# Designs tried in a protein design chat: VH-VL binders against q9nrl2r1430to1533. Part 80

Target 1, 104 residues: q9nrl2r1430to1533
Amino acid sequence: GGVHELSAFEQLVVELVRHDDSWPFLKLVSKIQVPDYYDIIKKPIALNIIREKVNKCEYKLASEFIDDIELMFSNCFEYNPRNTSEAKAGTRLQAFFHIQAQKL
Key: E = the ipSAE of ESMFold2; O = the ipSAE of OpenDDE; V2 = 0.75 times the mean of E and O plus 0.25 times the DockQ between their complexes.

## First folded at step 3 (VH-VL)

Design r16 (framework fv_ustekinumab; at its last look DockQ between E and O 0.45; V2 from the best seeds 0.00; counts 0 for: pae E 8.8 > 2)
Fold by ESMFold2, look of step 5:
Structure r16 (fold): chain C 104 residues (1-104), chain A 122 residues (1-122), chain B 107 residues (1-107)
Amino acid sequence: as target 1 above (104 residues)
Amino acid sequence: EVQLVQSGAEVKKPGESLKISCKGSGYSFTLYWLGWVRQMPGKGLDWIGIIYPGDSDTRYSPSFQGQVTMSVDKSITTAYLQWNSLKASDTAMYYCARLPFEYTDSYYMDVWGQGTLVTVSS
Amino acid sequence: DIQMTQSPSSLSASVGDRVTITCRASQGISRYLAWYQQKPEKAPKSLIYAASSLQSGVPSRFSGSGSGTDFTLTISSLQPEDFATYYCQQYNRYPYTFGQGTKLEIK
C-alpha cells in the first residue's frame, strides 16, 4: 500500500533528532551527573519529551511547538558557556532548526 | 506494535566470548532507554543496567560493572550484551526491556524481550 | 544499593481468595516502585508502576499501594491465570533493584 506521511511537527522533530549535533538534546540532562543543572534551568525540555508531546497531540499551535524547541536551545545557552561542545552543537542545531521551521 | 526480539539460545564453554542481541521495532529506538536483566536458574531478577541508544550513555549495576558490556547499533535498531570470557556462573536467562518515557524520570520496564538462554558448561 | 525485600517468599491460595504481598525498601523510594508478573518459562510482564498506577490491559482486581518504604500488591479475587511469581522493583536510585520474588501457587 501507500506510504503515510507524518505531521509537519513529527517530520521536523525527526530531522532534528537525526542531525549530527542533536547529541546534547536527545534526553533530559542527568541530575546525577550534573547536580546543579535543575537549580539553574527551571523549565527543562529535550527532544524525546518534545517528540512525545507531538505523538500525544499536545501542541495545538505551531507557535507552541516552536517555543518548546527554542526553550531547549535557550536552556543550553543559559547553562553552558559558549565555548563548550554543548553550546557549539546547540548553535549549529538551532541554525538548522530555523531553516527547517520555515516549512511549517 | 512495539517489539523486542532477542537472539536464540546459546550453549558455550567457560572462557569463550559471546554477544547476544535485542532488536527493537515499532518505536523510535534512539529515544528510549533499553535495559538488561539476568535471571539465574530458579532465581529472581537481577538488574544489569541500561543503555540510551541515542548516545550510548550506559549505567551498570555495580555487581555487573566490568563483567559485561552493553552496546548498540542504532542503524539496525539492535542492542547487545557481551562477555569477553564466560564463566559457569553466567548461566542464566537474559532479558532486554524498554524503559518508557513519561514527562519525568520513569525507569521501570514496560516492554520485554522473550529472553535468551545462555548455558555455560564444561 | 537499595535492598527490596518481599514477603512472603511463597504463598499458597485458592481461586477467589484475596491475596496481599508486601515489598519493603531498605531506604525511602517515594512512589518509584513497579510490580511485575512472571509465569513459568515466560518473560516478566509489567503490572503496576509508580506504586499504584495500573498498566493498560491489567485487570482491575490488581491494585498497588504504598509510599516511602512499605508497598503492597493486592489481588482482590484470585483467578486461575494469576498463579505466577511477582516481583517488585524500585527505580528511585541506581541500581534499580528487584525484590527476590513471591511465588503464588495453587492450593
Scores: ipSAE 0.007, ipTM 0.657, lowest interface PAE 8.8, mean pLDDT 88
Fold by OpenDDE, look of step 5:
Structure r16 (fold): chain C 104 residues (1-104), chain A 122 residues (1-122), chain B 107 residues (1-107)
Amino acid sequence: as target 1 above (104 residues)
Amino acid sequence: EVQLVQSGAEVKKPGESLKISCKGSGYSFTLYWLGWVRQMPGKGLDWIGIIYPGDSDTRYSPSFQGQVTMSVDKSITTAYLQWNSLKASDTAMYYCARLPFEYTDSYYMDVWGQGTLVTVSS
Amino acid sequence: DIQMTQSPSSLSASVGDRVTITCRASQGISRYLAWYQQKPEKAPKSLIYAASSLQSGVPSRFSGSGSGTDFTLTISSLQPEDFATYYCQQYNRYPYTFGQGTKLEIK
């Protein structure tokens, strides 16, 4: 088989994952570490989930992809106070995303 | 097809070190938690712990904390379980298993390796 | 730790029988309950997750029910290949503990 170029969604996910501020978002929050997380956050999501959805071609519109990314950040800001490392990282990563999303 | 293939049976003496392996294939190895389970001869299943191959995040059962070490080599999609000093009581079948990727952070085990039999005796 | 208690520990049945296995948690685990099947000298196989969701490829004669502390695995019509040991597991609270198992034997 041949090597295929990444789609725009795939490329953006790769860029987000490689970003220095991606660490809070790489995978779902652990119930072990944060027992009350899923009592608060009803629509959990992370970059690995989004990547999986991209790989499965579940996004038909760019808006759907963007909505999931924004949900990811929204969850972070809902659970984490703004002065936390997670919230600060999220703020920076979201800004990066907003710039990159213009390419979609 | 999603598969987990484990290393062969081991016969060891007390005090020896051991590292057994579990190789994943047919899926994105770094995106799924991997669990380890012990089954002593004629007994039930004991949860050892889980590891996330993407970043080597580890979560051990309290009973196994400090007793074993989980690790991964992402480059060859392989997970490891190791002992620094085996005991006779470590004699058991050891299974690796994949934890499916879900939105609800569910840690059941959907695909299992065939198991590695470890026998420790003088 | 959450203790998982299965009932019965062993069961004898015939082909065609309706079989029910129970799993009780020492405290509420919501629906974070899985069922596994293990045949002699084989690795466990996933049957049910989330208390009642059937794993892909598992025959429809298998079903799971329950929430909170009491759970049930049901085989509507036992087949020859169903004789095995069955385990429940909770994954609601760390550590994720197993039941002691139920051995289903031929009568």
Scores: ipSAE 0.052, ipTM 0.720, lowest interface PAE 4.4, mean pLDDT 92
Fold by ESMFold2-Fast, scan of step 3:
Structure r16 (fold): chain C 104 residues (1-104), chain A 122 residues (1-122), chain B 107 residues (1-107)
Amino acid sequence: as target 1 above (104 residues)
Amino acid sequence: EVQLVQSGAEVKKPGESLKISCKGSGYSFTLYWLGWVRQMPGKGLDWIGIIYPGDSDTRYSPSFQGQVTMSVDKSITTAYLQWNSLKASDTAMYYCARLPFEYTDSYYMDVWGQGTLVTVSS
Amino acid sequence: DIQMTQSPSSLSASVGDRVTITCRASQGISRYLAWYQQKPEKAPKSLIYAASSLQSGVPSRFSGSGSGTDFTLTISSLQPEDFATYYCQQYNRYPYTFGQGTKLEIK
C-alpha cells in the first residue's frame, strides 16, 4: 500500500506512454478529427488523465487503476474496427499491460 | 505553484520573423494542452489555437491557420508561437494558457501567462 | 463558428451592488462555458468553468448559471477590485470563441 502502490502505478503508466503502440492513447480522441467518437464512447479516458490521477494519489486500490486502463482499451475496441491501426496498437499495448500488471 | 512565464515585449518591422515563448513550471508539462490567445490593442480576446506538448499535436483556429506556427520544446517545458513574416496587423498582446482535463475533448483555460506585447510598425 | 454575444457591452455600478452580466451562444453549448476577468494591462484570470463551477481562489461573491444558449455571471456584492472587463467563452465546439466583453466601470 500507499507509497509502493503509487510508485508501481507511475512506473507502469510511464512504460505504457513510452511504448511504440501508445500513440492512440496519449490524450483524448479529437472531436475535430473524429466527430462521432463522443456519441459512441460514454466514458472516455486516456493515459494523460490516468497519469494525472496517479500523480494526485486518486487511486486507492490497484483494481481502480487497472479498471481505468482496461476502460481505455475497451473504448478503443468498441470504437475501432479490428483491422484498424488503432485496434492493432491497442491489442499489442493491452498484452504488454497484462504482463506488467502481474507485478501489481 | 503552476506558472506560465512569457518572453518580453518585441518591437519589429513588417516582413521580419519572430518567435515568442511561454515557459511552464509547477506541473507535468506534457500532460496538458496549451492555448494561445491574441488581443489587439483596445479589442477583445481572439482564439489562436492549442498544442499538446506530449506529441506536438496542434489545432489552429481557421483564421490563424498558416499565419502562425505553434511548437514546443518539452526538454525545457517551453511552448512557442512563431511568425515567418510579420504584418502591422499582428500588433497585439499574445497570451498563453494551460487547459486542464475535462474527460472530454473540450477545454477551458485555468492558468494564464502574463502576456507578450508584439508591436509591428515601420 | 459559434457566436458569443455579451450584454451589456458596458455597465456602471457602485461598490456593494449586485451585478449581472449575460452571455448568449448562437447555438447550444450545453454547460461548456467559461468566464474570465481582465483588469487593465493585466492577463485574464479564470473565474468560472462548466457554466457554474468556481475556480479555486475566486471569491464566493462570483457565481455562474445557465445551460444551452443563455448564461449569466453574477457578482453578489461588488468590491473595488472587481472593476474589470469580463469575457465569456464557449468550449463545446472548436474553435473556442469568446464574447466581445463587458466592461464594468465605477459609477
Scores: ipSAE 0.668, ipTM 0.907, lowest interface PAE 1.2, mean pLDDT 93
OpenDDE, second read of step 4: ipSAE 0.046; ipTM 0.730
ESMFold2 (binder alone), look of step 5: mean pLDDT 93; pTM 0.949

Design r17 (framework fv_ustekinumab)
Fold by ESMFold2-Fast, scan of step 3:
Structure r17 (fold): chain C 104 residues (1-104), chain A 122 residues (1-122), chain B 107 residues (1-107)
Amino acid sequence: as target 1 above (104 residues)
Amino acid sequence: EVQLVQSGAEVKKPGESLKISCKGSGYSFTLYWLGWVRQMPGKGLDWIGIIYPGDSDTRYSPSFQGQVTMSVDKSITTAYLQWNSLKASDTAMYYCARGVYFDTESKYFDYWGQGTLVTVSS
Amino acid sequence: DIQMTQSPSSLSASVGDRVTITCRASQGISRYLAWYQQKPEKAPKSLIYAASSLQSGVPSRFSGSGSGTDFTLTISSLQPEDFATYYCQQYNRYPYTFGQGTKLEIK
C-alpha cells in the first residue's frame, strides 16, 4: 500500500523477528536437515521471505500480508506436534501477532 | 526495555585475575546469545566470542581461545568474561552485545552494553 | 578466518553530502553482514543486518547494499550526528570478524 502502510508492515515484521519465539520462523526449513518437510508442507514461507516481499512492496492489501504470516503459523502447526518446542513457540508468537495485527 | 549493564572500570597489575560482568534485563535471557568484543585504545573492534545462556555453548575466536573464559549465571541473568592471569596487552574496552538468531549458525548484534574499561599496568 | 577490509579508512564530508563506505570480504558471505556506528567514547550502535535490513529506530537516510564479497553503506544527506566511525562485520562463519573501521570526519 501507501508509505504509512508499508512502514507498519516493516515494523511488525521487525518485531516478529526480534521476538523470543521467532527462532523456528526466521528462514525456510532445510530439506537436508528435515527431508520430509516439503512432502507435507506445500506452501513453505518464513519471516525472511515475508520481509523481502514487504521491502519490494509486493503486498497490495493488509490482508495479503496477514495471510502470509498466518500461512507461516499454519505450516508450523501442520508439521510439528503440539507438544514440541516449535509448536509452543508458534503458539506464543501467533498470539503476539494477533494482538499487533489489530492495529493494521 | 532491553538493557545490558556492564560492571565498572578495573585497574589491575600483570598476573592478577579478573572477572567482569554483563547483566541483561527486559528480555528472555536464555533465548539470545551474548557476545564479547574487545577494543584496544585507538583501535577497532575485535570479536572475542559468543555464549548461549540456555546451555552455556561457547564459540571463541582462535586468538582468544585459552586467554579468556566466558560463562553465565542464569539465576541473575548475568554473563561473565574472566582472565586467570592478566597481561598489559589485555588493556582495552570490553563490550558485551546481544546476539539475535538470523539462522542456526548466524547471529547479529542488536543491543550493546556500555563497556568496561580494563587497564593493566605495572 | 574471513578478513573484512573497509574503504576508505577515513573520509571527510560536509552536512548534506551523500556518503558511501565500502566493505569487502575475503570470501563469499552471502548477505551475512552487519553495520555498526560508534561515536567517540560510546558503545557501538547497530545500524543494519543482513546487508540491507535497517535496525529499528535507525533513520531512513542509512541504507546498505551488496551480497557475496562487496558491500556498501550509504548515508544520503549527511547530518551532524552522523560523524562517527563505521564498522562492518561478517556473521556467516565463526569467528565473526569486523572490518578495521571507517572514520567519517567533518570537512
Scores: ipSAE 0.000, ipTM 0.571, lowest interface PAE 14.3, mean pLDDT 88

Design r18 (framework fv_ustekinumab)
Fold by ESMFold2-Fast, scan of step 3:
Structure r18 (fold): chain C 104 residues (1-104), chain A 121 residues (1-121), chain B 107 residues (1-107)
Amino acid sequence: as target 1 above (104 residues)
Amino acid sequence: EVQLVQSGAEVKKPGESLKISCKGSGYSFTLYWLGWVRQMPGKGLDWIGIIYPGDSDTRYSPSFQGQVTMSVDKSITTAYLQWNSLKASDTAMYYCARLPYEWGSDYFDYWGQGTLVTVSS
Amino acid sequence: DIQMTQSPSSLSASVGDRVTITCRASQGISRYLAWYQQKPEKAPKSLIYAASSLQSGVPSRFSGSGSGTDFTLTISSLQPEDFATYYCQQYNRYPYTFGQGTKLEIK
């Protein structure tokens, strides 16, 4: 008896999802709401995609997982001007990620 | 394996309410968009809309907006399509179908078996 | 809304024939087109996505081509199980829209 243990990657994704600043990253940017996003961002990614890759055991190395998370932040900063709520949320969430990722 | 299992056939009268279901299994339900498609008897496929189960975000076709409501219950991995007041013109087969999670892959990869809704007096 | 027009609306063919079905979009949709097969009294089945990519488990006799506004589904050597209605669907712009369908019948 007891609770099932989560993998290290799943635990970290869950912590990112639960963070107050995760809202720009939960799912892919809407084509209706932001029509020019996919003209600018060539490798779109979001936490739902990363979580599915974890569930399918697609990350063999911690570096592969970290690269996908960093791509997500890089996309945020490329599309969103620095003074937007999205960029500010991304900056805070990325700092949180860097602290947590040291445990991987 | 990925499965979408829909509720059974419904026979209703005009003005009655109805809620049909689509239960997902074999995948992470909250990470994939789910869509609904109508097929009137002897006719082609009509795209109703899609819902993201993780946060209940919806995208409706303008022709169905206000006519039906899409919703989900994450705890039982089930999506719903609901009418407050059925019309004879709602008589159709209704399919639920899943979208892949990858960007640019907004086609339907897995389909439910369909729910036949018949509305007549 | 993007209108999808299929031609022909119905087609009669014999086993072993090469069959071609076309789909035209009212505006450019790049490669964001899928093809579905629907047999009588069954749910549709995904055949092709991204205009030319075969869905897992679909026989190699099925192929898709095209980009922009004009798309083609080809069955290189028709089999008895291929008699069905075929639908194209654009997924480039909301609302996503289907063609009216092409019914493939035995000659």
Scores: ipSAE 0.006, ipTM 0.629, lowest interface PAE 9.9, mean pLDDT 88

Design r19 (framework fv_iluzanebart)
Fold by ESMFold2-Fast, scan of step 3:
Structure r19 (fold): chain C 104 residues (1-104), chain A 122 residues (1-122), chain B 107 residues (1-107)
Amino acid sequence: as target 1 above (104 residues)
Amino acid sequence: EVQLVQSGAEVKKPGESLKISCKGSGYSFTIYWIGWVRQMPGKGLEWMGIIYPGDSDTRYSPSFQGQVTISADKSISTAYLQWSSLKASDTAMYFCARLPYEFTDSYAFDIWGQGTLVTVSS
Amino acid sequence: EIVMTQSPATLSVSPGERATLSCRASQSVSRNLAWFQQKPGQAPRLLIYGASTRATGIPARFSGSGSGTEFTLTISSLQPEDFAVYYCQQYNKYPYTFGQGTKVDIK
């Protein structure tokens, strides 16, 4: 990837972090607070990990970046029942992401 | 360029309050945990607790819970360790360290502050 | 709380010789183990994480191995600047815990 792709990924991650519904996604789920999470979710990820990968230039294709964001939402919906605050936040943030990702 | 800079040495009396600081620079402060580690004179390292500056999520080691308060001000990229009433047994070097929460194999305290020496004596 | 035990407490070696340091966990920590070096008056320095991955800027003479409960840090051909205290630390379970340290001294 070029400077254009790197800048676009960073801008999008920053917008996701600043969104009101980002709170469940800012960092990895606590193993202490949610002991069964890592028994159910085999590929955990969060916005802080994705942002670090962007900063280290680890995404070579836009599809790789999009896949990591989608994995984050998929994990949310797999672990959290649809009526939870986490799932509702995830639904709204994913819709926001889909609109912004059209620029990639 | 990525660094943590801690406040200077403190000399205090038992019963006094104290707040020491750890300022991050050269990285996005809010996306990394900040941990605090105690080292008593001539002894090894002891884990005290961690804070995520982005939302102030804080976790304490059981032996330090209720003894200290960990906080952060993300607007100035600074984490704090505070005592309401110091004891002679609090005499130690205190380090802050950054913890990048990545895949399990990547967790480690990778960047450390220089340390703050706290001496509590009558 | 996972207890980390290091051995030996003190290791006396000459420059150019190999040093082998052991770290044992009271229960499995998978590969979630780090090694730190500390010199007098200085902050700890990360050497190895994930049991065997060298941190950025760490010389190739430092290597880590092990998984589960038994871990080893090896320093091949010790240099004068390597005389220090070495700590292992597990981050598999909270609270994170350190070993008591191994002091590497000049013979």
Scores: ipSAE 0.015, ipTM 0.632, lowest interface PAE 7.4, mean pLDDT 87

Design r20 (framework fv_iluzanebart)
Fold by ESMFold2-Fast, scan of step 3:
Structure r20 (fold): chain C 104 residues (1-104), chain A 122 residues (1-122), chain B 107 residues (1-107)
Amino acid sequence: as target 1 above (104 residues)
Amino acid sequence: EVQLVQSGAEVKKPGESLKISCKGSGYSFTIYWIGWVRQMPGKGLEWMGIIYPGDSDTRYSPSFQGQVTISADKSISTAYLQWSSLKASDTAMYFCARHLYDWGESYYFDYWGQGTLVTVSS
Amino acid sequence: EIVMTQSPATLSVSPGERATLSCRASQSVSRNLAWFQQKPGQAPRLLIYGASTRATGIPARFSGSGSGTEFTLTISSLQPEDFAVYYCQQYNKYPYTFGQGTKVDIK
């Protein structure tokens, strides 16, 4: 086996994962640490799930990929008050995403 | 193809330390949780715990908290199960398994390693 | 922790017959329930997840049903290669827990 070509979506997800503000988004929110999260958030998602969908070629349109990333940020802002470290990280990462997504 | 390959069988004495491994290949190792399952000779399956290799977040079954350490090295796509001091009661087959997202924070085991037999006797 | 109880402990059936295996949870696990097959000397193999979804490559004779606390695995037209122990596992709440297993013996 050799090196696999990365898709545009894979490259963008890798950049998001490596960003300093990705820590709230790497994996799903813990039920143990945040017991009420899944009572409030009905469509949970995280970067690892989005990356898996990219690797399985589940996104047919760029808009579907963008919608899942935006859902992730929407969930963050719905659950977390504006002044939290999670919400602040989400705001900065979303701005970074919007700049990069212009290339899609 | 997705594979989980575990280290070979171990024969140890009580009080010795041990670290067994589970190497993933054919998939993006850091985005899936890896769990460990114990099977005592002639007995059923016991879930021990799970680790997210991307940030080393670990969750243990209360029965195994403090008994073992689960760790991972994402640079070589390998998860580990470690004992500081083995007991005869640790004699068992140990399986690693990849967890796949279902819904919320709920994961099911899809791919399993072949198992590592650990025998602890004097 | 959620206790998983399987019945019967042992089931003897002839090839071509239907086998029905039960799994009960001590509290609701929604549909976060998986079924595994383990043959002697082998690692467990995922059969069903989400209570009723067959894993890739699993023959259609295997089907799962149920939600909440009562679950069933059905094997229709049982084949000789289906001799095995079957485990249910809840993955709704940590710690994840397995049933004690049902051994299927083929007459």
Scores: ipSAE 0.035, ipTM 0.724, lowest interface PAE 6.1, mean pLDDT 89

Design r21 (framework fv_iluzanebart)
Fold by ESMFold2-Fast, scan of step 3:
Structure r21 (fold): chain C 104 residues (1-104), chain A 122 residues (1-122), chain B 107 residues (1-107)
Amino acid sequence: as target 1 above (104 residues)
Amino acid sequence: EVQLVQSGAEVKKPGESLKISCKGSGYSFTIYWIGWVRQMPGKGLEWMGIIYPGDSDTRYSPSFQGQVTISADKSISTAYLQWSSLKASDTAMYFCARQPWEGTDLYAFDIWGQGTLVTVSS
Amino acid sequence: EIVMTQSPATLSVSPGERATLSCRASQSVSRNLAWFQQKPGQAPRLLIYGASTRATGIPARFSGSGSGTEFTLTISSLQPEDFAVYYCQQYNKYPYTFGQGTKVDIK
């Protein structure tokens, strides 16, 4: 990417953060509160890390940005059973992301 | 530059209320935790609590739960520590510090404010 | 709560010598242990996090080791600016807790 793509990534991350279903994704899962999470999830990521990468211009391609967002959702569905509030929030936020990502 | 700037020294009487501030600049305030640490004169460091400004998730030390309130206003990149009724035993230096994240770890407090001296005397 | 105990309370060393500071946790904190330096009138400064990872800008003479309940901070070839109070802190479990500090003093 370029400056235009970075602005688009930042705008999308801000929209994701402001979404009602973003609460499981705002920051890394606490090792203190959920000790077994990091035994199961080997590539942890959250919106705070993705936003930092956008700000540091670490995404060269839109596909790299999309891959990190998709990794975040994949981790959610791997750790959390389908009927949990976390998994349900993830399903709705992922659908929102897919619609918004079409504009990238 | 990344920095945390705290409000100035306070001199108060027992029973008075107080709210001190910690303003972040040079970084994305909402994606770092802000912790509060007390240091009584001539003593060591005591962790009071921590807040994530992005969602206001707040954790307190049991010793400070109900004695202080930690809050943040992300629109102005500022965290707060407040007392409804001060005691002489609250006389101390109060530091704010940010805590980042990396990989699977919650990293330690990497950037600290200069401290706010609070003196409570009759 | 997890109690952090530092020893010695005061360590007297000469410039150029090695200083070794100990920190013990009352229960396992894995590697979630940080070391801070504090000079009079100043805010604490992060030296080491994750038990052994040096913070940005910290000289190579500072090193940390340990896991579980026993941790060590080593300062090789102590410099005049290294005379300060050093604190360990666990961030493995809420509430976070600090040790009482070790004062590194001139012999």
Scores: ipSAE 0.014, ipTM 0.652, lowest interface PAE 7.2, mean pLDDT 88

Design r22 (framework fv_iluzanebart)
Fold by ESMFold2-Fast, scan of step 3:
Structure r22 (fold): chain C 104 residues (1-104), chain A 122 residues (1-122), chain B 107 residues (1-107)
Amino acid sequence: as target 1 above (104 residues)
Amino acid sequence: EVQLVQSGAEVKKPGESLKISCKGSGYSFTIYWIGWVRQMPGKGLEWMGIIYPGDSDTRYSPSFQGQVTISADKSISTAYLQWSSLKASDTAMYFCARLGYFESDTYPFDYWGQGTLVTVSS
Amino acid sequence: EIVMTQSPATLSVSPGERATLSCRASQSVSRNLAWFQQKPGQAPRLLIYGASTRATGIPARFSGSGSGTEFTLTISSLQPEDFAVYYCQQYNKYPYTFGQGTKVDIK
């Protein structure tokens, strides 16, 4: 049952989710496994949260959507040292996002 | 409104298998953790474990690891708690609850199911 | 695991009076502490999280304080509907753990 018209934001989130480098961003970082994360990162976000916001029509402007995705990448680079697999995945996924976001 | 609705009371004999359910509605089921809590008759609350329905990432309390299985079916917004072989000591009220998210905080169980009473006796 | 200890086990209070409930952690949990209310035959209800933040819809007479290992739940001007069992829970370290509960009874 995929007969609903999807927004451009939903289509872009789906493309990000399906990308090989999306694994650090699919869901919020676990407070159980990484308890210091929420002491350092004051505005946590992940693709699942962004997708819910799109589905609830909470983004009124494309800039609001783009800001949330950029926040997600910013959080990744703030918490994770540059040589980590998380930071490397974030760098590649962010580049992919910038190319796709030109359609918005 | 956010709701968690649990399956009805169960009366079982030792050695029987059982699977109870917790169905979420009024929110995006896949983006919140669901936890299970045991309350033995006249006793306090014990955290059993949690599951993230989006990818079935499951974390057990050490005292419940190997005693139960937690699972979820995101297509029907339902989480499950399962025993392969029940014991009389499993007699308890079982609650499911959602782990909330608020800005930089993940706060504990913010919405609870009504509970499922499981009675195991010979 | 972090052990949560609540005191007293039972607190007898008259309507309109103040009730003070204590919760102690065996090691620091920062401010990652929640309070729940449970009435007979009902599921627990979140009252307070982050040691002092009231959950949505919780009356102002409920207040929480503390950090580290010592925490307090205060109910000012106790109402008839407040007679219940109260549990504290730490969520600072896996596994999450509850206190054994404090029962608030009418005198």
Scores: ipSAE 0.014, ipTM 0.611, lowest interface PAE 7.5, mean pLDDT 86

Design r23 (framework fv_iluzanebart)
Fold by ESMFold2-Fast, scan of step 3:
Structure r23 (fold): chain C 104 residues (1-104), chain A 122 residues (1-122), chain B 107 residues (1-107)
Amino acid sequence: as target 1 above (104 residues)
Amino acid sequence: EVQLVQSGAEVKKPGESLKISCKGSGYSFTIYWIGWVRQMPGKGLEWMGIIYPGDSDTRYSPSFQGQVTISADKSISTAYLQWSSLKASDTAMYFCARHIFDYSEGLYFDYWGQGTLVTVSS
Amino acid sequence: EIVMTQSPATLSVSPGERATLSCRASQSVSRNLAWFQQKPGQAPRLLIYGASTRATGIPARFSGSGSGTEFTLTISSLQPEDFAVYYCQQYNKYPYTFGQGTKVDIK
């Protein structure tokens, strides 16, 4: 643990943000634009929230960080049908994440 | 350290164009919203609008829609507020502020720039 | 738009005393309410968000309460540096709106 893991979390979040398929995950879904999202998704999360939690040292274990990233992908697949641009981007970004997470 | 640094004071005449800036540092600029707030001399705070620099998603207060343009250049971590034609009523202090999104509680301003004073007079 | 109304316009308090500031929304804003402090010539400073959560670095003497349409900011033991204008802001619905401010000055 400690500061080594926090630095690794920061690098991984930056890599995810820079990925071409990050666009559905950069910020929380708008309640105004997608009114039914928060009726379906009970634990919303996005990369900007995860980044802030890393900055505030809220992840005590690598598993907690990984769980939040996996929650983000799980929410994507729960809300979006598999043939949507969002679900396809999520599938590719999740695969990228699994490769990068081997560094943790 | 998170910091928002705004451009310097401006003195303009009615009808002139103006673009003021807000440069973020000490954080990942593209993943936080930037908002603009007006404070007229001796008055309170007015929310103007907000932009997400990562995709340029912009939302305006109806009072400011069509009056100003909010934009951002993520390559230099800078947000902008722009007028095509200034009016005397635009004389005010303009603040930029960073928003953080709490997934349980929504979006709020956490860090503020020092302000840019804009004076529009004949 | 949601109209935010603060009272009183001016509150005169002695150092060491408790100050209570009120903020009312014209319609429910849930808990999406923030409090800001502004001193002359300075930018606003976030004190409270989510109606009751203190921002990082804000002294424990500041506390917020309320939900829906009625909110309060309490300063339990007013210090000399607390004399300022205080604004409430709702972020439940676009456009986000501020109250007109309460000026806290020394008795």
Scores: ipSAE 0.013, ipTM 0.638, lowest interface PAE 8.1, mean pLDDT 87

